# Designs tried in a protein design chat: miniprotein binders against q9f7q9. Part 31

Target 1, 364 residues: q9f7q9
Amino acid sequence: MSKKIYIGAMTGTSHDAIDISFLSIGTKIHLEYFHSIKFPKSLRLKVKKLIENNESSLSDLGTINKEIGFLFSKSINEAIGFSKIKKSSIECVAISGQTIRHEINKRFPFSMQIGDPNIVAKETGLLVVSDFRNMHIALGGEGAPLVPEFHNQLFYKARNPRIILNIGGISNYSFVKNRNDIWGTDVGPGNAILDAYCSDFLQIPFDKNGAIAAKGKVDHIELGRLLQNNFFKRKCPKSTGKELFNIKILSKKFLKKKAEDILCTLVEFSAKSIINSIHKNGHNNCDIVICGGGAHNKYLVKRISEMASNDIVLSSDLGHDVFAIESMAFAWMGYKRVSNEALIVQTSSKNVKGLLGSITKSKL
Below, E stands for the ipSAE of ESMFold2; O stands for the ipSAE of OpenDDE; V2 stands for 0.75 times the mean of E and O plus 0.25 times the DockQ between their complexes.

## First folded at step 15 (miniprotein)

Design r3 (at its last look DockQ between E and O 0.88; V2 from the best seeds 0.84)
Fold by ESMFold2, look of step 15:
Structure r3 (fold): chain B 364 residues (1-364), chain A 81 residues (1-81)
Amino acid sequence: as target 1 above (364 residues)
Amino acid sequence: MGDKSIKVTFETDDRKTLWEIYYEVWYLAREMGYDVIITITGDELVVYVTLPSEEEAEKFAKELEEIAKKLGAKVEVKVEE
C-alpha cells in the first residue's frame, strides 16, 4: 500500500523559523520528515512592524502577503526535495500563514494570516489547505488554539486526565480527559515578549535556557500591572496573539532596568499566566505535559513547576517530537479537511463540528 | 573565496536528545547569523549550510561536533563542493 503524506507548514508566534512536518496517518500518526529553516530577517522585520505598530499601507501589505506566499512555497519545495519523499504521495500541504492580527472580542471578529495560498498552490503544484481560523470563528469559536483535538489524538489515556501545555510565542493548553471531545484555551504570553526583548535590546535570538532571567529579580510592581490585563479576566475559551503581548505593553521605566530583571519578570509573567489559568479552571489534579519551544527554557519550566500543584513532564521525555507538534497539527488538520472530516470547534456555549480550512488548487 | 557547503549528520536513538540537538544547533546558527537547514528523519538530524569561506565552515563544523560530544550523539561532517 502506498503511503499517503500530509504536509504541515507553519511560521509561529515562537522561535524564528519555518517548520515543515510530513505526516503519515493511519492507526498512528507518524512524523516521516521534519524540515526547519530560518525566517528571513528582512521579512521578519516587516512582519514584526505590522504586528507591533498596527500600521501599514495597503500596497505594502499586499506585497508582503505575496512575499510570504513565495516564502512558504520555496520552503515547501525545498523540504520535498530534501526529504526524498515522492511528490506524488503528497495529498496536501496545510499552511498556517503568518498571523498579523487576531481580534475576537468585538462585533465582527476576525483573524488575519498572510501568505497567499494561490501562490503556494501554483508554485508547489499541490492542493493547499489554509485559513483554518476564520471558519473556526464563523462557527462561534475563538480561532485559536487549534491544537486541542490534535492533543487528544496524541495524548489521550483512559482514566488519566492530563494538561497539554504548549509554550510557543503565546501559551495555550488542552485539558485532555474525554476521548472524543475537547477543551482548550490560550492563556497568555509564552516566549513572545521574552524573545522580542532579547532580539531588540540584546541582539540575541532568545535567552538560552533562561540563564539571564535566572540571575534577575522580579519587579513585582510591573508584574502586577501586566497581570491586570483584561485578557486574564475573560472566561475560557479565549484567544490572543502577539498584537496584545509584545514589547509595547512594557512601561518605559521598566525597560530601563537591567536585562536580568526584565527577563526574570517576563518569565514570571508567563509562568503566572499559565498557572493562574489552570487553577481558575479547576485543572490542578493531573499531570502537565509541556511541549513547544518553551519546553526547553529551563528557568521558565522551573518557575512553572514551583508554582504548580501538578506534576510536570516534558513531552520530549515521553518520546514526542516537542518542536514539531504544531506543524504536525497543521498537517493533521489538512488531512481532516481533504478527507472531508469535521473538526471539533470549542465555543462559549456548546462544542460544534465543522470543516476547517479552505482548499486551493491551481489545476485538476 | 568560493562558497563552502557542509552537511553535518547527528545520529541518536533518543528522541529527547534528538530535539536537544535541534535546540542547540538552532540557537548556535541564529547566534552566529547562519542560514541553516535542519532536517530530521528517523534517528538522524542533518544540518545543511553554505558559508562564504573555509574558515567559517571549519569553525561552525567544530561547534556542531562539540554539541554532539556534549549530548552524546554520533556525528559525521561532509564537505560538498
Scores: ipSAE 0.833, ipTM 0.945, lowest interface PAE 0.5, mean pLDDT 89
Fold by OpenDDE base, look of step 15:
Structure r3 (fold): chain B 364 residues (1-364), chain A 81 residues (1-81)
Amino acid sequence: as target 1 above (364 residues)
Amino acid sequence: MGDKSIKVTFETDDRKTLWEIYYEVWYLAREMGYDVIITITGDELVVYVTLPSEEEAEKFAKELEEIAKKLGAKVEVKVEE
C-alpha cells in the first residue's frame, strides 16, 4: 500500500514564506518532503498593512481572504508537483491560514486566519482542514500554542524532561515530561521585532546569525521597560501575537541608538523573556531543544545558553528539522482531525479534549 | 532577454548542513529580492528560481555555489529551458 501522506501548509513567521510539509504518519512521524515558497511581496505588503492598521473595508478583507486562498492552493499544488508524490496518496491538507488578528483578552476572544479553505479544497481537489485556532478557543483555550501535543509526539524521551522552545516571530515552548500530559505557552517575543527593525530601519531581511546584535551593548533602561509588559504578568498557559510584540512598543529614544545596540537589546529581550518564563513555571531543570527560525540566530541561542542552567541543543541535533516543525504540526493536526482523534486543549482550569479544525471538501 | 529558470541542487551527508544552506539561501534570496522555491528531500536541498535574464541567473547560481563551498556541500546547477 502506498504511504498515506498528510500535508501541512503554513505562512512562516520570519522568512515571509509558505512552508509545506508532507508527512507520513505510522509508528514514526517522517517528513517525506518539505517545500518552502516565497510569499508574494505585493500580497505580503497587503497583509502587513492589514495587521498593522487593524482596519480594512469588508470588500478588501473579502478579497484578500480569497487571494490568500488562491496562494495556498497554488503553493500546495506546486509542492505536490515537485514532490512527485501521487495525489491519491494524500489524505488531507491542513492549512494555518494567515493570522491577521489574535485577540484573547476580550469578552469575545477570537483568532482570525484568512485564506479561504473552499478555494484550497476546490483548486487542490483535496480534503482541507482549517480553522484550528477558533475551535481551540471555543473549547476554552487561547488558540495558541497549537504545537505542544505535537512536540510531545516528536520529542518525548522517557526520564528526560525537555523544553521544546520554538523561536518564531513569537517564542513559545512546550514542556515534554510524559506522553499524556501536555503543557505549552507563548513566552514573549521571538524574531518579530528584530526582523521588523532590520526591514524597516536597516533595509536588510534579518540580522543573519545575530551578527549585528553580537557587536552591540544592551540598553538596560529599555530592556527593563520592555520586560514590564503586562503580558509577562499573565499566568501560563497564555498566548500572544505581533499585536503585543512589534516595533511600535519600542521607545523613540531607544530607536535613536546604534543598530547594534538596538538589536543586542532586542535579542536580550527575547532571551530574558524565554528564561524568565521557564523559571517562573519551574521548568529550569530540563534540556532545552530549540527550533524555529530563531535557532539560526547564533547570538540569541548563545544568550539563552548563557542564561540557562541546562544543556541546549537544536532540534536538528535530534533529527528534527528546525524550520519544518510548525508545518509538520499542521500536517499532524490534519491527520488527527480526519482520523476523528481529539487533541488536548489547555485551558485556564484543566485540559480538555476536542476535535480541532473544520473540514472542507469540494468532492467525495 | 527572456526569463531564465535555474535549478540548484545541494547535497550533503549532514542534514543540519542542509538547514544551514536553507537559512543562507533564504537570506540571499530576500536580499536580492528573488522569488525562490526551496525544497528538501532526503539529503538534498533544491533551489528553484526564475530570473529575468541569463546574467542574473548565472550571478545567483554563483552566489549559491559560494554558499555550498562555504558550508562544505556539493552543488549542481542546471539551467531549465
Scores: ipSAE 0.808, ipTM 0.937, lowest interface PAE 0.4, mean pLDDT 92
ESMFold2 (binder alone), look of step 15: mean pLDDT 79; pTM 0.737

Design r4 (at its last look DockQ between E and O 0.84; V2 from the best seeds 0.76)
Fold by ESMFold2, look of step 15:
Structure r4 (fold): chain B 364 residues (1-364), chain A 81 residues (1-81)
Amino acid sequence: as target 1 above (364 residues)
Amino acid sequence: MGDKSIKVTFEVDDRKTLWEIYYEVWMLAREMGYDVIITITGDELVVYVTLPSEEEAEKFAKELEEIAKKLGVKVEVKVEE
């Protein structure tokens, strides 16, 4: 079989991993091979400093950009070796890079991902597609999320609109209705503030299944205060990050309450922000397909289900490769780019089309 | 010397269960501080790990077997030299 293979490599938003998907694309998109490895701790710490420090040196930026390029290269070459897929069948590799800045609300909006595609092209010998977000921004988009069109590709069903709800650190959803158009937005907190509380105050990485939260009682005064954040008043599409939804937004009086009550209130905050957004956007009469790490928080899913007027389905129940979707999306976008096929860019007004991704080759 | 590499293979024909194993393995590896490689081809999920001692390798392999037992799936543990 002479299948053409498209690789997508990305730093996963969960598990501190580098996820690599190998796709064949015909009448159906097929995941041929998936490879997941840990993002090295020492390099993760360098990236953390680069993100958190306002004034990193240009030399540090340049060096770390190369180190990340070598990391992607090593990971992709390892994946090729383990897969036993012939390198000659690989048409391209699309890389996400590692985001260090995403600044949209300004005169010259930008998104900065590091991981030098020249290093990746040289070290793998493959055609590399990178930097999808800055063309998205140049065309009037937010630069994120990039997945809504891929969600359409996977989840579209004629006369059956669907919500694809991703519960990660921040929650986002796609409204899948039209095969040839997209809709997506960030909606609010997901797991990030829950996990940060567990780590900082309970010395555990997360509340498994929401078991601690399930024992608690909602603090309705704090919940009401949290829901007044101006982000919830903004029109979609919108994007946010951990800068708006972290431990520092919690009042000191609230933080003195029992852990169960704190986690219970934070689950309610995530669930209510999600459901309020879906209802506000008029998306009440369709299934919600839940994916992402938050799908494993049983108490959070229960609260969402109880607040929803929508039917709830887990993406796992539909048989999808739930943790590979993002790396598959990059492979698919690489395919689109090398085929010179435009992707849809959602804007605050009319959606547009454009060629996303820069092509880098080390040889003919 | 003292490092031990193990390969743990899960055979799973249900996509929901396969990705549940993926998640459980990653969370276990995070809790224990171990560097794992996880691969998926068709119905086969494979975990590769190198650990500093035979004791730690056997402990981690036992935890992976418990995940398999909990989820009702076939697992094979192999020591890689």
Scores: ipSAE 0.771, ipTM 0.933, lowest interface PAE 0.7, mean pLDDT 87
Fold by OpenDDE base, look of step 15:
Structure r4 (fold): chain B 364 residues (1-364), chain A 81 residues (1-81)
Amino acid sequence: as target 1 above (364 residues)
Amino acid sequence: MGDKSIKVTFEVDDRKTLWEIYYEVWMLAREMGYDVIITITGDELVVYVTLPSEEEAEKFAKELEEIAKKLGVKVEVKVEE
């Protein structure tokens, strides 16, 4: 029998791509194929504008939801073609959609992802699993992080507790101590503010290797102010987004400093946010495994390493893909949903279990 | 002059180097503003790019060859018609 394949597709935050993982899931999770395609510039700019303005016409929102649905469809169909995997072997496609808003600290908490799963289901002819975050919220979670249980499945090692630190636009980590107890939280900024500063003020997409930041000096006044953000006072587990950690939180006085000092301070802000969270949660005596796009910011990794009392490795040093982990997590969550297996949802009071994701089909 | 597509294949014996290539290629593509597809199957990383000219295609291919050389990996460049 051909291997059953589960696809996970996500819009990455760190490299402006759509990442698509093809998983086989048996006794082991195996990445059979990975496909990464650049997010179209025109549509990326529309999404950026929508996120930054927090407003749109209903017509524009409806349109962009369809455009993102077609983008996912095209990218998935392309990935299937390149993979040479038979479509009949694919059990489902899990999509993240494009997050455009994440607001948890409200009376009516929500996370909004666009990308119409109906288009994806029709155009691919596959079963689509979507809308994971809103069921996570409905079960009493914060809609993020979604990866802690997958991190446990992928990284568990007996008698070796690990932090799995994902550095994306936002940083999150999972504490992997045993197979049955899952824990994860967002911790604060990753590279989103760094990349935004580079784009908006330096006309470069990012600070390669953190090389500019490595030449700078920390503005301790601004760093101290940034670390007073109310998000850091919240108990873990907790979620955040670019809505709380973006270029607009920086002081006008700070933005007048040298680029190297700004970037150095922002790296320090990300690094300290991570370390402070690890210490606050009592997780400071275990290996740190770094993944996500921020893992390649050598200066950020260095600063985390210098502040940590623990060994730091990249996920690649453990044979696990640095960039595919999130799309792999969606594929695995897709598998869980179509198999009617409940996922663990961390809530403010206790962990609960439930089925995450909506199923969309155009055909049998 | 029509769009030129190139396919660049990296053969890599270790997963760490594979993801280092992936990163360097993405960084290059972002820097140059190119639309790329990067695929990974086993120990093979393949880059597909369509560029507006043969000159741009050759330039990008050369940059990818430099990445390969720097990381000590084999690279094959094919121009697709």
Scores: ipSAE 0.694, ipTM 0.905, lowest interface PAE 0.4, mean pLDDT 91
ESMFold2 (binder alone), look of step 15: mean pLDDT 77; pTM 0.715

Design r5 (at its last look DockQ between E and O 0.88; V2 from the best seeds 0.81)
Fold by OpenDDE base, look of step 15:
Structure r5 (fold): chain B 364 residues (1-364), chain A 82 residues (1-82)
Amino acid sequence: as target 1 above (364 residues)
Amino acid sequence: MKTVEIKVTFETDDRKTLWEIYYEVWMLAREMGYDVIITITGDELVVYVTLPSEEEAEKFAKELEEIAKKLGAKVEVKVRIE
């Protein structure tokens, strides 16, 4: 029998790409093919504007939702073509959509992902699984992080508790101690503010290896102010987004400092947010496995290492790609949904189980 | 000016090295502002890019070859001029 393939496609990674993973799922999870394509600049700028301004016409929102749907469709169809995998072997496509808003601390909590699954289903001719976050919220979760159970599947090792730290635009980690007990939380900023500062003020895409930051000095006044964010006072598990942690939270006085000092302070902000979360949750006595684009910021990793009491490794040192893990998680969640297998949802009181994701089909 | 499509194939027996190549290529592409497709299958990483000139194509290919050399991977460059 041909291997059953599950596709996961996601946007919003630190490298401005659409990442597409093709998984075979049996006794082992195996990445059969990975495809990464640059997110179109014009559409990226539209999305950036939506996230930063929190304003759009209904027409513009409707339009961009379709544009992102077509972008996913094109990218997935391209990936299928390049993979040489038979379309008949593909059971589903799970899409993240593009997150444009995440508001959990409201009477009506929501997470908004755009990218019309109907377009994806029609254009690919595949079963599409989407809207994972809003079912997670409906079940009493915060819609993020979605990856803790998948991290458990990949990284569980008996008698070796691990933190799986994803450093994206936002940082999150999973605590992997027991096979059937999952725990994860967003912790605060990753590299999103760093990259935004580089783009907006230095006209460079990022601080390569954190080399500029490594020359700077910490502004302890600004760092202290940033660490007073009410998000850090919330109990874990908790979620956040780029709407809370973006360039606009920085003081005008701080933005007048040297670039090296600004970037150094922002690295320190990310590092301290991570370490403080680990310590607050009592997870400070286990290995830290780093994944996500922030894993390659050598200065950020160094600062985390200097603040941590434990060994730090990259996920690649454990045979798991740094960059594919999130798209793999979507593929796996797609598998779970089409197999009618419930996922664990962390709530404020207890873990619950439910089916995550909506199914969209254009044909039988 | 004729657009140039480059296909660069990296091969390595070490999957860790393959993902390090992936990172370096993405970093390079971001620095240069190029739109790239990067694919990974087995022990091969393939980069697809369309560039506005032969000169830019050659320059980018050379940078990719330097990445391969630095990381100890085999590299094959195919150029198609359209």
Scores: ipSAE 0.763, ipTM 0.931, lowest interface PAE 0.4, mean pLDDT 92
Fold by ESMFold2, look of step 15:
Structure r5 (fold): chain B 364 residues (1-364), chain A 82 residues (1-82)
Amino acid sequence: as target 1 above (364 residues)
Amino acid sequence: MKTVEIKVTFETDDRKTLWEIYYEVWMLAREMGYDVIITITGDELVVYVTLPSEEEAEKFAKELEEIAKKLGAKVEVKVRIE
């Protein structure tokens, strides 16, 4: 029959790019087309304020929700046009939305992604799959990370357990051991605070290769204070968002320090958050495969390697499409949803299965 | 006054190199403040950008050609003045 295409669209490491993957799925999962564009600066700043502020107006939230919906729609339609892939071959578009809150450790846990799927369905004319996180939460999970089952799909090797460490804005990892079961957790900051400091204080988008950080000295007092966050004391699986790990958590005294020392300390914070979690979960004796944008921060990778009892491998050395993995995961989850196939939801007790993602259509 | 569209095509059969090109192009575009479209199909990475002048287009194209040289990829530049 005709080749079936599944689209996954997501904000990259949040605010930086919109990444769109087109998958064909049969015996193998194949990346047919990848499309990446810049997240517009003015909208990125609006989203940053929603994430960092304690309170925001409902009118602003409603408006920005529509703006993000149109942004996803425009990006997806552009990607379809550039790809030369027949629109009739596209079975669905899975969208991540833009997370603005992720609050789990409480009586009524929730996760909030903006980007109105009704706008996306109307403007693209495609079946849209969205809101994967809230069914995950309803079934007793954390709502994040969502990638562990896809990591199993890509990285499972019999008798060779491994850690798949994704260093994005927030870091997460999967412990890949069992072909038919999953384990994963968020672990702490990745690039989010580093990049925000560079943008807000240095007027550069990021610290290339960690070169500025490499010149600095760790402020062990501030580092100790940052590591006292209750998130690090919770048992896995656990999850968090950028609202917990942003510039606002840095002390005013610390922000008076020179940039090299600030960035050096923030690299240590990310690296120690990651390695402490791996050690606390007893996952010391396997390789760590590093994915995500943070894999290109040489100084951060060096610090992780020096703290780890594990061997470090880059996912690119294993022949994977390293910057597309997350958007591919959304495409794959869209495929699972439209096929009415359950995904595994990790909980604090037994893992369960459920249908993740809401389906939205504007037409029959 | 004039705008210039460029399309720069990189080709390599090594997936690691292809994604290193993606990273370098993305970081260069961020540094220079350009809104690029980056696409990947098979062994081919394509960069599309509209720039405000021929001078800026030539500058960016030269930087992209240097990335191809550093990473050992084929590169082709197409320029359209509008």
Scores: ipSAE 0.799, ipTM 0.937, lowest interface PAE 0.6, mean pLDDT 88
ESMFold2 (binder alone), look of step 15: mean pLDDT 77; pTM 0.706

Design r6 (at its last look DockQ between E and O 0.82; V2 from the best seeds 0.79)
Fold by OpenDDE base, look of step 15:
Structure r6 (fold): chain B 364 residues (1-364), chain A 81 residues (1-81)
Amino acid sequence: as target 1 above (364 residues)
Amino acid sequence: MGDKSIKVTFETDDRRTLWEIYYEVWMLAREMDYDVIITITGDELVVYVTLPSEEEAEKFAKELEEIAKKLGAKVEVKVEE
């Protein structure tokens, strides 16, 4: 029998790509194929503008939802073609959609992802699983992080508790001590503010390896101010987004500093946010496994290592791909949904279980 | 001068090196504002890119060869019609 394949497709990584993972799921989870395509510049700019303005016409919002749906469809069909995997072996496609808003600290909490799953289902001819975050919210979660249970599946090692630290635009970590008890939280900024500063003020896409930041000095006044953010006072588990951690939170006085000092301070802000969260939750006596795009910021990793009491490794050192883990998590969540297997949802009171994701099909 | 497509294949027995190549290629593509596809299967990483000229394609291919050399990977460049 041909291996059953589950596709996960996601946007919103630090490298402005659509990442597509093809998983086989048996006794082991195996990445059969990985495909990463650049997010089209014109559409990226439209999405950026939409997020930053927090406003759109209903017509424009409707249009961009379709454009992102076609983008996912095209990218998935392309990835299928390049993979040489038979379409008949693909059980489902799980999509993240494009997050455009995440507001959980409201009377009516919501997370908005665009990318019409109907287009994806029609154009691919596959079963599509989407809208994971809103079911997570409906079950009493915050719609993020979605990966903690997958991290347990992938990284569990008996008698070796681990922190799986994903450094994206936002940093999150999972505490992996056993397979049955999942724990994860967003911790604060990742590289989103760093990349935004580089783009907006230095006309470069990012600080490669954190090399500019490594030359700077920490502004302890601004760092102290940033660490007073009300998000850090919230109990874990908790979620956040670029809505709370963006370039606009920086003081005008701080933005007049040297670029190296700004970037150094922002690296320190991310690193301290991570370490403070680990310590606050009593998770400081276990290995730290780093993944996500921020894992390649050598200076950020160095600063985390210098502040941590434990060994730090990259997920690649454990045979798990630094950049594929999130799209792999979507593929795995797709598998769980089509198998009618409930996922664990962390709530403010207790963990609950439920089916995450909506199923969209154009044909039998 | 018409668009030129190139396919660059990297091979390495170290999966960490493979993901370092992935990172370096993505960073280069972002710096150059090029639309790339990067694929990984087993111990092979493939970069697909279409560039507006043969000269740009050759230049990008040379940069990818330098990444391969720096990281100790094998590299093959193919021009696609």
Scores: ipSAE 0.761, ipTM 0.932, lowest interface PAE 0.4, mean pLDDT 91
Fold by ESMFold2, look of step 15:
Structure r6 (fold): chain B 364 residues (1-364), chain A 81 residues (1-81)
Amino acid sequence: as target 1 above (364 residues)
Amino acid sequence: MGDKSIKVTFETDDRRTLWEIYYEVWMLAREMDYDVIITITGDELVVYVTLPSEEEAEKFAKELEEIAKKLGAKVEVKVEE
């Protein structure tokens, strides 16, 4: 009789916000309510240290895992209250957690998200679905990106292949061609290194529209060095995290240069990473739909467009819920899990299907 | 901590404009390091913020009104104690 609601709560690779989407799902997917808050600065700094440091205290990790669990819980409860959606109509909350490690190309691959689902289940009283990435890995996948199947749901058009490029902290893309199968990969940095440089060295949160970068000149020596990272040599599908693409990969000599030249070079690094991957995978003969926060960096988009052989379209110009797509994807994956419906896992060989997400309840 | 709460409601039936408002508000809040809550339901985007002074709250509310004018959305500001 009443609509069933699925909540997706997530932090991206940016650490800047918790985005919460409330979906109803029938023959079509509908965004009923969206709620966004900034990730608190003090906790954001603790997470940054966990990501960037070579080692961390196990006690600090345990404590921060609880703090993020409470943050998700508080944010979800707040969203429910503001939404005026009946709590009894909510079937589940899917949470991304906060990724602190993503280490795949090794003997025992793993991905670590913090934000204790037991805290979330207890504090919200809701069924929680979490840890989508480690089942993806266990089934032979990369654990990231998770969005390609949801991109198919939103963007598939018969006889019209397209690239859905998400420029978040890390860039990823989906090649949307086959309604019943998926293709996706992480490609390299997005805005994470850019924003970290602005924050750490310029005391501003980001370079608005790439205005500072647009004044600079590319350091082709540093760019060449950055593009030689072994990640770019791996075959797709591949995945990475902020622990690979952060300020520490930049040479000390490079960091002494003018801010505009540093940002210009980092924009070129992101743009080249993206376009090189698209070219190498033979995906040149279709439109690129740009999503994510990086879609609003005018200079970055300009550089991508100038390097691309593809036509560029902004997702916002198509009227999609561009900033909600990732949190909607988590809500949708939660729906799939509580419905006992498998998701497609892309592997280095053939694709497989599996049930992604662990279920946590505090009550019957 | 903050002593002045502002609720700003934007309304538009254009999905592109709605998310452009979201982007502009989010970027402004990020630039100012303000802890805003941004919500969207249907054609309505609402910004909630509590700031440490009436001056800051009124300045931020005026910035949000300018975003609405620039993007062609209806806007209502409610100031609370």
Scores: ipSAE 0.804, ipTM 0.933, lowest interface PAE 0.6, mean pLDDT 88
ESMFold2 (binder alone), look of step 15: mean pLDDT 78; pTM 0.728

